# VHH binders against Type II restriction enzyme MwoI (mwoIR), part 15

Target 1, 363 residues: Type II restriction enzyme MwoI (mwoIR), of Methanothermobacter wolfeii (Methanobacterium wolfei) (o59646)
Amino acid sequence: MKNPKFTENQKEIEKEEFEFLQKLNFIIKESLELFNTNLKNSMKFINYITLPIIMASIESKSFNPFSEIIEKHIAFILNSKMNSLGYKFLPLGYSSDLTYENDNSIIHIDIKTANLENPSDFKDTVPLGINQSSYPGVLDCKIRGKNIKADCKKIKVYPNIPTTYNNKLTITNALLFIYPDYKEIIDEIREDYIAIRELISINLKDILTPIEGSLEEFLNYKPSNEKKRLEPILDNIVRGYFIHDKLRHEFSENVEKDLEEFEKKIIGIAKKLKEREIKPVAILSISIPNGELAPHYDDEIVSGKSWGSSFRYHYKKSGNSVFKGLDNKASRAVFLHINKEYLPVLKKYFDPITVYELTEKRL
Key: E = the ipSAE of ESMFold2; O = the ipSAE of OpenDDE; V2 = 0.75 times the mean of E and O plus 0.25 times the DockQ between their complexes.

## First folded at step 4 (VHH)

Design k19 (from c10 with T98G T100S I102L T104S D106R T108S; framework vhh_7mjh_2)
Fold by ESMFold2-Fast, scan of step 4:
Structure k19 (fold): chain B 363 residues (1-363), chain A 123 residues (1-123)
Amino acid sequence: as target 1 above (363 residues)
Amino acid sequence: EVQLVESGGGLVQPGGSLRLSCAASGFTFSKYAMSWVRQAPGKGLEWIGRIDTSGYTSYNPSLKSLVTISRDNSKNTLYLQMNSLRAEDTATYYCVRGYSELYSGRYSYFQHWGQGTTVTVSS
């Protein structure tokens, strides 16, 4: 059928997705308004978390320090609020996405960063790993000079994530952060980290292991007494763990001088990041349909290239930006924040622009 | 430099079983996710399944009950076990290397293809 009728189970899935989207939108919007009142403290917090994460990622050729900063900042906000709502954080090993569970659902929150100067990364689609959603993807197979004899332009690929696991519904959301072009800042930070690594021949793993432990505790904070617990951990990340007492006691006089230079350079990078006041142009909150809903949405709503690094969710394609099974036909993609300075350029790609507003503190 | 060589195809009776092998060379096999893809005569490509570097497998739901994908990193070899074969399983089977970026959590699914091995299910 071109217009199949929703089953009661499919309507319930859409209702659960919509209710979570409302919760997520409220959490992020409320937190954004709170941070606006304490901008200086927020920048200090970002610097303390950002630097250890960038240091841990320095050997990876594919690392993106800006993405790391945003992921950890959002994880801090979400873990506090999600825990209060009965969701438990689930680690995914090497994955950069955030996964939570409660008695009824498994929540995947994918955090994406887009450069305002590259509209292909935000105007119509959001990048989506196949293992971040239960929705099947369609690949365009442009395989040159190989053994393929028949027409093979499309191939359907199924995710590792099921639509339901152990009676828990899979729900996937993307948070897309659009930023001004910060390439110069990223390049400056990367060069300084490479120089630091080459300056000091220390076992970087031994330095970074305590920082990871602190980050895990930090990410699981509860709302009550949260800020009081944060201060000692932040101080230890910046000061204590970079020049841990064990390192000083076990190494020669030359190493102590190198450790002082290392600390000076790390503090210098933190100061540079703080002075830049990095703020988003816009934030989009996007609900990706559960795979059980595939009969009601476009077959290519999740698609990509066979040689690409990820799929894309086409959130504007063919009316598929709404909850089709709900009476209110609510949007699956909503703006949580828009920086008014960039409104003219955003209007080239989005018309109209509607921003989620806090009308009630109801979740 | 990258080479994938499939073997183990041939004629099988309906209801029979067959195990395909893929010998990999020219890269560090243990660091790459691998997939199996098939193409029936006159049809398009059909993705069978994938195995990642940790051994976690994902299958096409329509084929999950019929196939098992495994790997032996010590032998640089990928396997596809097929059971309860039907006439519609007649196809050329391809071994495909993906790319996995552990830090970014990103995957490329079909970077390098083997030559294929033909399986014919007939009496």
Scores: ipSAE 0.355, ipTM 0.744, lowest interface PAE 3.4, mean pLDDT 70

Design k20 (framework vhh_7mjh_2)
Fold by ESMFold2-Fast, scan of step 4:
Structure k20 (fold): chain B 363 residues (1-363), chain A 124 residues (1-124)
Amino acid sequence: as target 1 above (363 residues)
Amino acid sequence: EVQLVESGGGLVQPGGSLRLSCAASGFTFSKYAMSWVRQAPGKGLEWIGRIDTSGYTSYNPSLKSLVTISRDNSKNTLYLQMNSLRAEDTATYYCVRTYKEIYTGEYKLYFQHWGQGTTVTVSS
């Protein structure tokens, strides 16, 4: 049979996924104001954490330089809330950016941001890392190189995350925060960023060069279709700038003038950012099926277009994107927040809009 | 210029063993995860496994008992040890530079950084 009936075990899996989704949705919704307040406070001050992220986003010509900051801020608050639900954070390096466990499950939460002006990033799919779920991905790609012509032909790529581990069920959720287009802010701070980069390259390079090649990597970086992020390189340069011993002990008058200009530019960026209110247009909470459920869902519900691209979870594929084994047929993707001002735009891509409250509501 | 050169392929008897090598140049080998991928004649690509910068490995579950991936950073070389070879293991094997996107936790295989491949034929 192509579409076999759900077994009792598969129904139990979906029940556990659904129960967790409800808990997650509740704590996110009750914490929304806290997310917004903490993010606003982060934008008031540029520091060694936020500056490299913003600079890397500008350098890569990203549409939203705040995505990484938003994701880290939400992660920080979520960690506290998950502990309140009896879930304990698993140490870094396990599998995904946010991994938790309780007695019965291992939870992977993936925090994503999207720009409202790029509907391809939110209307049908959400990006999904290979190490963030137990569901097999399908590659439907064509590869061309000097010595290679290959067609992936829907080959299955298996993640390292098992469907169960140490008798605990693997559960994966994505939280997608849709934000307005901040291009005008990026354009305003780009001039100050360019000035900072030039000061580093021309006047401060000899001070920063001893930081194990990070300056050389930054100056000679050639953005390409690799999709490699620049944050580690910029982070090393900025941390080196603030903490390097020689910077403190070998000040010359010229270096002090350049540092004053650098600080002035950083303050300029911070001032421009604090005038903006960074709030989501909408928040989507998405439950990705456990790999044991694969016989009951579309194979391409997790798929990639090429080995160099991100896998994506297609949350509108496969029979209404619902918990198929449950009697209530609850939605696997629900809105936790909608900014009323943007509702007409959202309705172009979502019809109907399923909103989480005490029960699912249709708009 | 990034270069990956696979070697060690050839004709092998069923049940035999073979070790493939991948010599890397043009980049700092120790800073990248590396993967092996294969393509059987007339078939699509099949991911074999990955080794990260710390030496931890990850395998395709269907192949895990048959293969071992290792690396030698002092020699800029990646290895694939294959045991108990079967006719269905006949394929061209490729070495691929891999990196982990920090923000997504996703491992990405970028095809510009694939080697030329080495062909393994298991006779029956």
Scores: ipSAE 0.000, ipTM 0.222, lowest interface PAE 17.1, mean pLDDT 71

Design k21 (framework vhh_7mjh_2)
Fold by ESMFold2-Fast, scan of step 4:
Structure k21 (fold): chain B 363 residues (1-363), chain A 119 residues (1-119)
Amino acid sequence: as target 1 above (363 residues)
Amino acid sequence: EVQLVESGGGLVQPGGSLRLSCAASGFTFSSYAMSWVRQAPGKGLEWIGRIYTSGSTSYNPSLKSLVTISRDNSKNTLYLQMNSLRAEDTATYYCARKYGDLYWRFDYWGQGTTVTVSS
């Protein structure tokens, strides 16, 4: 009835972060099978249409060519569960993946995926734009070249997401899914992929140029990960249909053997991908500090390329500090799920490994 | 005059099979790629697949394991074999002649034949 008085108070923000962590823990644990089922079903629809685009991502040294598909399914599952927890979808333009509200708070969720083979994306820090955080803290800056206009080691950062909006506290959570890479699959199909690239090169170079640039531009198209829209996925599928149709239509008489080989290779690769189970190695929740939480961290917890633009949150440096002022003790970065098959690999980067439940425990 | 006439639709039980035919006239059938397209009640058009002049085929990936397209140029006839039919396969099925560079571009369509999958 009486709306809470929202000030930039560290204890109130941490309380809302902890409440969300508990709710997030429940929905993630109950939805693990749903994540696996949805991702596996999505892989069943990878075929001769989308595969050349995925393979082009691999050729460009992408460490997780399936990250966009995975992140869309994570977002879909989370969105389906948030209403059951009393959260209402809030269509805000803060560059976060998902935004919700309840009676007390606004929750910004930034969905991250990381490849187990690229530990720089998960072992110590999470990259954040100012639009993805309400963190007003200090940013260590180092003087490098002519483009730094502040002669200081510490600069206050100005987040685009406010700590309070419409008299509700805002909190930010980075939800990180770590997946195994597809290196074994890529290694097995590498020769087939090379053959596909050669067949495309000899048969389609001139046809794609008048449409949207060179064949290389089309096949190496990588949508920005900042906006994770359905439109790029649909566009890539449609363009895959055009490539397939052009191979058949324009060259059916003269290069039928090449067309049959191309289709056979694509179908073979697609079948191998469809038969793979997509399961996360681990799921990590990182509670990004907002508002008055800055005084509780030293300057080493935040770093960035330059002042005022973007920064990295060093969550392991705050891992030795439990939420200040809370009766219950929880780390800002905690595992919600671990696939024990990958425990030896994870222990190279996390020792000890802490899994969250009602209280923190070591695994 | 170009004409495409579908036949072979009807009532079939779930899990059953059905073969549709498309009789073409008024053009050199062997010189054109041909497609099958369907429309379920209250839904949009869905491309099923295509057969090229060489006899090679391409299919909608979601339907590939359930359908086979073939042609008999001596009879100017296109065929669609459907297996393991489900209630979701209830639709009007159209034969279409490809026109131009896009796989969805067709210049002539048949009147359609209705397939109802129901017990």
Scores: ipSAE 0.000, ipTM 0.083, lowest interface PAE 24.2, mean pLDDT 62

Design k22 (from c10 with T100L Y103W D106S Y107R; framework vhh_7mjh_2)
Fold by ESMFold2-Fast, scan of step 4:
Structure k22 (fold): chain B 363 residues (1-363), chain A 123 residues (1-123)
Amino acid sequence: as target 1 above (363 residues)
Amino acid sequence: EVQLVESGGGLVQPGGSLRLSCAASGFTFSKYAMSWVRQAPGKGLEWIGRIDTSGYTSYNPSLKSLVTISRDNSKNTLYLQMNSLRAEDTATYYCVRTYLEIWTGSRTYFQHWGQGTTVTVSS
């Protein structure tokens, strides 16, 4: 598939992708401290606002409560910063959950988290949603039918989002936050966390619906308003449920005890985590090529198995991690932030480590 | 049990047209995206296109001008209309149910396949 000559249109595509990388680098560096997750506050936020998200996480085989909490926190911060750069959020039902547009482009951002104890999540590939990229993928397929018997064949598939839509270029970026091993913290709260999961799945889902007034205030909260505090609204919702005489009268003694136990366990977890702040070890930006660039990249740069649940972008394959049409520019897979304390561990999996600068820097 | 049964294949002359059908049973057809995939003799699999639950279609760019995918949810049937057939279109055509786990950012494609129907384009 390798074509050594870029057309002018393909060079312009890479310039647009690189310009977005520059903007992303700016907001990450300027807002680095905002991406530090205070686990106490993040857990409180999730438990009061995003009960459906917690329920969905409970049903997942690969459940990790901290990854989910951290990803939601990152998404919230990014949304505010993208709006400040003139990007308008495209709502649910478009090709991805984090899609934005400006006058020239449609941006898809796929937030990823990984921890140092599981290098398979970050050392070679990242999971990729095909509705977030215009790049064609290659799948290893199993064929199962009456007249066919084959273990695996490769098939090229095309995404449902175009390379250009209404004269706006489609740009995709996977933003990977690598965090320290938080297994110790998970182990500390494991029993309380399991008890909360069981209370939510069995006893709490439908009984939280009656919280009135405060829900109306919450629904009118604009996430892009950096001056508005969310905790007071959440506290009002909780207080409305626990102290509102009308709502309390509607519940049986057993339901009230379950809610009190839920609150006690959340407070218990928050107390254990009050001084724990999770800072990213590193932030890796992966610029997935627009589909028009496919002739210049490997056929299997995006690959997966049809019997598996994920597509993967192979960002460390030779040549795939660089902007091929741009001389002396940053790599497609480049670190925007590295915590120097963890450099020896990162070098075990990344050698050399390429850090975004005005010109590329290798550690 | 999930079943997909293709029909409508056969011998056609170059330049001719053909409509393939896929009868689905054992699942709620209207809730799943569906794809067509083909395999020419001695060659690998080639994805033709997909239709989602809302009727939106996506095609392999090299085939877009030659094919149209549609569905009839009241009949649990998927269709592939092919026009201006060429010798290169000789293949076994498969109806495939697509799984998408979009909310987790992950996907599984082509989990349930039909038995296939053969199209031969020759004079």
Scores: ipSAE 0.277, ipTM 0.715, lowest interface PAE 4.6, mean pLDDT 71

Design m01 (framework vhh_nb_b201)
Fold by ESMFold2-Fast, scan of step 4:
Structure m01 (fold): chain B 363 residues (1-363), chain A 122 residues (1-122)
Amino acid sequence: as target 1 above (363 residues)
Amino acid sequence: QVQLQESGGGLVQAGGSLRLSCAASGFTFDDYAMGWYRQAPGKEREFVATISYGGSTYYADSVKGRFTISRDNAKNTVYLQMNSLKPEDTAVYYCATEGYSLWSDEYFEDYWGQGTQVTVSS
């Protein structure tokens, strides 16, 4: 038995989704300066989270090493703001980045970061995990060889998240942060990073192992008094390494000259990153329809290429990314922020561009 | 109360030398890296040099080989020895803390001295 208010009732479902989208838009818009300040401060001191992520990104040849740190910082800020609006945090594993509830809804918020140099990651779609939405996905046609006609058999895939749970509506939102390409910064530090690896003569994977634990576990690490003599930046980045036998052994072999050079290289990286002003090009707020709404939207607005692969919400492909059951026909994808310096490039992919404004709610 | 007090600035001819000093108080000096920055009129503040507690140094390319940063932890003082000065070195020079607390996310770069003027004539 489903909740009658949210079973085959498009207007009530979309009203609840729209009301939450307005609340989320308000929180982010109000908090923009706080988000930018926290990210900037994180980069300024180069802590044990930031530097290992950058080093891992260099090893993996990824194009935006800051995506993970951006997502985590934004998540921490959202948690505080959601409580002020009457939403209780739910620590549900293996779903969206953040899950909350109030009396009427269970809210799933997924935080996405996109590089401005890769328009395919933001201009038409947002990535959507199978466990982040209640909306059924569709698998696209596959072609196996050049002389075989396309087999256009469409397969619907239903996620494990129900449309309602304990009489509360499931609501899914994505926050998409578009940032400039950081390849230039990565290129600047790559040579210093390579020199550090050569000086230590330790495999990066061995160094990273002690700090790959949970963020909460790592944040609660308390260093020994011995490390107080090291550079504060170096102390912080190696905080998690002091309990690892390999790194402890290398330092205990009295390699003072190599340690001094290691410190110089770390300081150099920190200075290059500290001088960068990291701020978004644009922020999009996206409401993904609840699965009960599937009969009212195009079948392919959520689609993927194979079973178990990531799906994408195609918020422009079908032209159906509006609240269809509401009189206002409001968009499900809304700009919260535009950096005017990047307006010409954004207009290649979005035209017209309208930004959400902070407004008073009228009775 | 955190205080950084700079001294040693002045007027010097191109090719000359100056030694800047920065006396620190109100914080655990030994736990912080210290840096020197400079700002020419109409320009943004730029990095010059930094030194760790252990004495490890890092210099901007524009001053490497000409400037030497050093510290005396017993006196809570950081120094900048400037040799072979050029007219392009004319700026207000600032002493600053580098780093943060290991037990909090408080970044201490915000502790700045009042600055000392260095003028290099041609």
Scores: ipSAE 0.000, ipTM 0.249, lowest interface PAE 16.8, mean pLDDT 68

Design m03 (from a04 with S105Y L107F; framework vhh_nb_b201; at its last look DockQ between E and O 0.01; V2 from the best seeds 0.00; counts 0 for: pae O 15.4 > 2, unsure alone 56.1 < 65, grease 29.6 > 24.2, SAP .708 > .668, placed apart)
Fold by OpenDDE, look of step 5:
Structure m03 (fold): chain B 363 residues (1-363), chain A 123 residues (1-123)
Amino acid sequence: as target 1 above (363 residues)
Amino acid sequence: QVQLQESGGGLVQAGGSLRLSCAASGSTFDDYAMGWYRQAPGKEREFVATIYSGGSTYYADSVKGRFTISRDNAKNTVYLQMNSLKPEDTAVYYCAKDTLYGSGYYFEYFDYWGQGTQVTVSS
C-alpha cells in the first residue's frame, strides 16, 4: 500500500530526527577511539568478575561475557559527551538507557550490545521495548506462525513513551554495538560449571543440615511463578564458596577437591579473558521513528509477542528495506564503524550494509 | 553539478571580524547540511561549523562563542560570521555541502566542497 502522503509536521519531525541522528553519529564517530579501546580498567579486576561472568553467560546463553561491562562503558562515554555538548541528562524512568533534554526534544538513547554468534539480536531486526519507542507497533496477527483472518492491521501496541513531552518532540535512537563472540572461552568452562552445580546439588545436605528432614520439600518449593528454590540456593552456594570464600569446610573432602579444581579453571578463564581485546565489530546507529510518523513505518515496526506489557517491538525487514526516511534520502540506520575483517560475516546478516563515509554507501 | 563559491576572506587584525559567504548552485539547498572547514598551512583540515537543514548548529570548541554559522535558504547561501579573530584562525576556509540530512561534522561526510577563501589574521 502506498504510504499516505506525509504531512508537513511529519516532515519536520523527521528532519529533527535526522538532525539528531547526525549529531549522535558525530558524537559516536568522535568517540570511536574510546569505544574501540580495551576496557583496561575493568580488566584489572577480571579475577573478581570472572565467575559472575560465567554464571550470567551460561544462564542467559550469552556468548559475550563483557556485555554488561561494555554497555556501562558506552553509557558512561556517551553520557559524558552528551553533557559536554549541553544535553541535560533527564532520567524519566521506564524509558531507554539514557534520556536527555534539549530545547526542543526529549531524547531517548537505547544502547544495545550484541555478539556475532547471536544473530537474532541484530539480524534484520532491532528489538525495542515498549519503553524505548514512541511508535505504536502493529501487532502481528500470527498465532503460532499462522495468520489469523482478523483485521489485524488495526491492532496497535502502544508504548509507554509518548510522542511528545510538554511540546518537546520525543526522539529515540538505538545504538547497537556488535562484538565478537567469546563462545570459545565460555565453552571451555560451561560443562565444568554445570557439573559443579550438580555436584553441589547432590551434596546440599552437607550445608543445609539445619533443615534436614524437610530439605526436599524446602528445595522443591516454588514461590508463585518463579523457579524452585533449588536453583537460587545453588547459585548462592557457588557465590559463597568461590566469591566469599565461605563454606570451604562444609563439604566432604572429595567434593572440596572438585571445587578447588574448578577454582583453578576459573582462574584460567580469567587469564584468557584478560588477554582478549574488547573492540566492536560494528557500530550501528538507528533513528527510531516517532509515533507521529505512523503509519508510514507500520510495515517495519511490528509488535513482537503479545498485547502484554513485557513484549518488544521489532523492525521487520520487508524485502529491500534499508530503514530509509520518508523521503528516502537518508537512512535511519547506518553503520558508523565496521571492522573490515568482519565485513564478510556482517554481510551474511546485513544486506545491504549502509555506511557513512564521504557519502552514504552500501557495502 | 553542485558548485560552491566562497567569498569574504581577507586580511584582518587580531580582534577583528570577517563574514564569509558561500553560495551554492546546482541543487536544492534547503534540506541539506552546510559546513565550514579550515586548513592552516602544514595542518590538517579541521571542522569549524555545521548548520543542519533544520537550523541546528554545531561548532568546534576552538571557535565556540566567536563564530556563528547561518544560512539563507532563499539565497542558497551559508554564512560564517567570525568575531574576535585570532592569529590561530589564519587558514583557508572551505565551504561544504551535504547531500544527506544533517551529516557532515567530519569533512569526510560532505560531498561537495568549495575552492576555499583565505583568511589571514595578523597579530
Scores: ipSAE 0.000, ipTM 0.206, lowest interface PAE 15.4, mean pLDDT 81
Fold by ESMFold2-Fast, scan of step 4:
Structure m03 (fold): chain B 363 residues (1-363), chain A 123 residues (1-123)
Amino acid sequence: as target 1 above (363 residues)
Amino acid sequence: QVQLQESGGGLVQAGGSLRLSCAASGSTFDDYAMGWYRQAPGKEREFVATIYSGGSTYYADSVKGRFTISRDNAKNTVYLQMNSLKPEDTAVYYCAKDTLYGSGYYFEYFDYWGQGTQVTVSS
């Protein structure tokens, strides 16, 4: 399977993937100042950052709200830039996963965050959803019975998206933001976050229901100005939830007390995040190959440990970090930004790495 | 290493047109993004336009509809056609090249080579 010659069509696929990488590189560098800013500096960002906290608390999916908050902030900034390049957002709900299209391509961007102190989250692989790439994964299958245990043959798992759709090539990119160790910030907010989850799941679960919709619908949402008594941050949060009208007008003292505690804890988290400068160490872009390119790459570059809903792309396996049809001159895994004060620690995990003197802002 | 040489600047009256050229040399990888930036006296350098390896373009709002960026990959040259010029377009125009290369974790950079080309628009 390995080492066949690239067809002309496969070379064109890699050229389109590389063109998207160039576009992504441009908008990320253009937006660096925005990623280094205070989280409350943007009025639109305030509305967006608070909803993921509530979603996470309801769903019990995360013990670290910081990563979700930052991923939504990144998604908000990136979405504003993609439209300027002629891409239309395809609504997929409230997710860090972004899908766009233009006349030629459908683009899947998966935003990831990692803590510099947890190298297993960024050193060798990036997690990948089955709905984010056209590349077939390899899944280990284990058969277990009362008296037998056997590993079945490795199974190719086909993605839910095709390599092309209606003459548009599907392109997948994982965009990884590495941050310094923010354990103390996480520790400061963790207790309040857990309390919020308990309030929603136990005390307010019959009152608060997330508004269904897409990221684009949320970004275009203009809430009515009917509740002037609430602080802007809570007002924006509450407008993201359907509160049963009967209960809004007939709120008992206990419900009002629980909502006040909820508000107090959300505001507390927002204050702690606002007063901290949140600045990425590095931004790594990883171009996952289109499924038509599978014969040219290592068979297990997309693999799962066990039956499940997620895979990992192994970008450090020999040859997997380059566009092979482009004469190995372009990297599939490339740093779009490095904060130079962290370069020595990054070199422990990414060796060799070449660094050029870069200006902070292109514009 | 890549070298960029700008040409085509000059003096023109408001409402007029100019075409800038940027020739790249010394590169073994020809298919990359090219951009134009400008710097007016006393101001920081600002983005004007970019064209990607496949031909897609992106423009600053201030020039959209008036300027057109294009490329000739066989000649390794990028062009900026400037129409309906305004006095506010007066600046030194610089050509930039975005290069993503190597088999490891390499950085992209802009390569501003030469002294740019002066564009002066009189009212």
Scores: ipSAE 0.344, ipTM 0.715, lowest interface PAE 3.5, mean pLDDT 68
Fold by ESMFold2, look of step 5:
Structure m03 (fold): chain B 363 residues (1-363), chain A 123 residues (1-123)
Amino acid sequence: as target 1 above (363 residues)
Amino acid sequence: QVQLQESGGGLVQAGGSLRLSCAASGSTFDDYAMGWYRQAPGKEREFVATIYSGGSTYYADSVKGRFTISRDNAKNTVYLQMNSLKPEDTAVYYCAKDTLYGSGYYFEYFDYWGQGTQVTVSS
């Protein structure tokens, strides 16, 4: 037989995976309005956190201030809803972001985020760690700069998640949240922030007099392997001036003008962050085949770019991936949300797009 | 059965302008996103612009500020105004309509495409 038949056990596994996917899709889709409402309500306080976000972003090359907040909120919603449906959270679920159990199964749910400008995280595939799947993936055995002789068929990427836990079926799902890039908004103000710190530094002598020694010696003192005293002093003055209205008029008129211009820019950035709706471009819900379904998905579950230590599930390979053992051939990868403004961009990466809807649609 | 017909293509000098039209028959544009895509010889089809039923628009970075998409629902027609054309804009331009088909809770977006209209920008 060229296409092996599914055993009755394998069909039962796919039935359970499909049923859980339907439950998860309902939970997430039902919760989207609340999620969006809570995010919008919290954004009325953006003015209080915009400067801290700017300051933190200077400490790193890129800061996406909302991805972690969104992931935490989704996890909170899932915990609440899953518990109400009789699933118990497993506090030592160290193999996945969220682990639950009920009478029949152990559920692993991974929440993944992707930047729309970084399609390798979501285009055609979803990345998986060896701790996030029970399916042994096909190993990619290429070596940099060498011809590879094909003999890797006997070696798989073996996961650390079993196909069952004490007769409870392992079910793995991924929720993939695709966001627009927020870095561009923060970058608009980065150079101005650096300039303001230097302006304050040059003018510290107007407001800071040491008790002993020179001001220069005081500011350049470096206790141990930490920053010079200058650095935390600058950060403190920035917070004092712009958040707390302290030190106003303690600098020269020219310095005060520049500080006021920067304050206007902070306000402008806060408005841009508030106006850019903090909601996903798309939400993709994915059922990952259980390892007992080998070899039915070998073309779709392959080693990732970490060679033998990760997987990628190719949910688009050979068309859209389906529950191959079920009569209905339902999709394993389903969109729960599409921000319609981004639909044309999403169509660069997905064809066709399968969506889940709670309401009847016009035909 | 929906049918899309593009028109307005042709040869134009660099820096010139063209206006493409896309007329639909068989169904209306109401409640659907309409868009333009293009494909140069030997290249993959790429997104150009879209317009939603409510009038919001989105553009590829390569055409932002030069191209404007608009729609006239009464005529079931979508337009693409292309200004400041460059030789790299040379392609076949396709109009597309998204719609939902399916039953139950699972639906698929299906693309309806026109035959395309050639735009050639000489240097």
Scores: ipSAE 0.000, ipTM 0.249, lowest interface PAE 12.9, mean pLDDT 76
ESMFold2 (binder alone), look of step 5: mean pLDDT 76; pTM 0.782

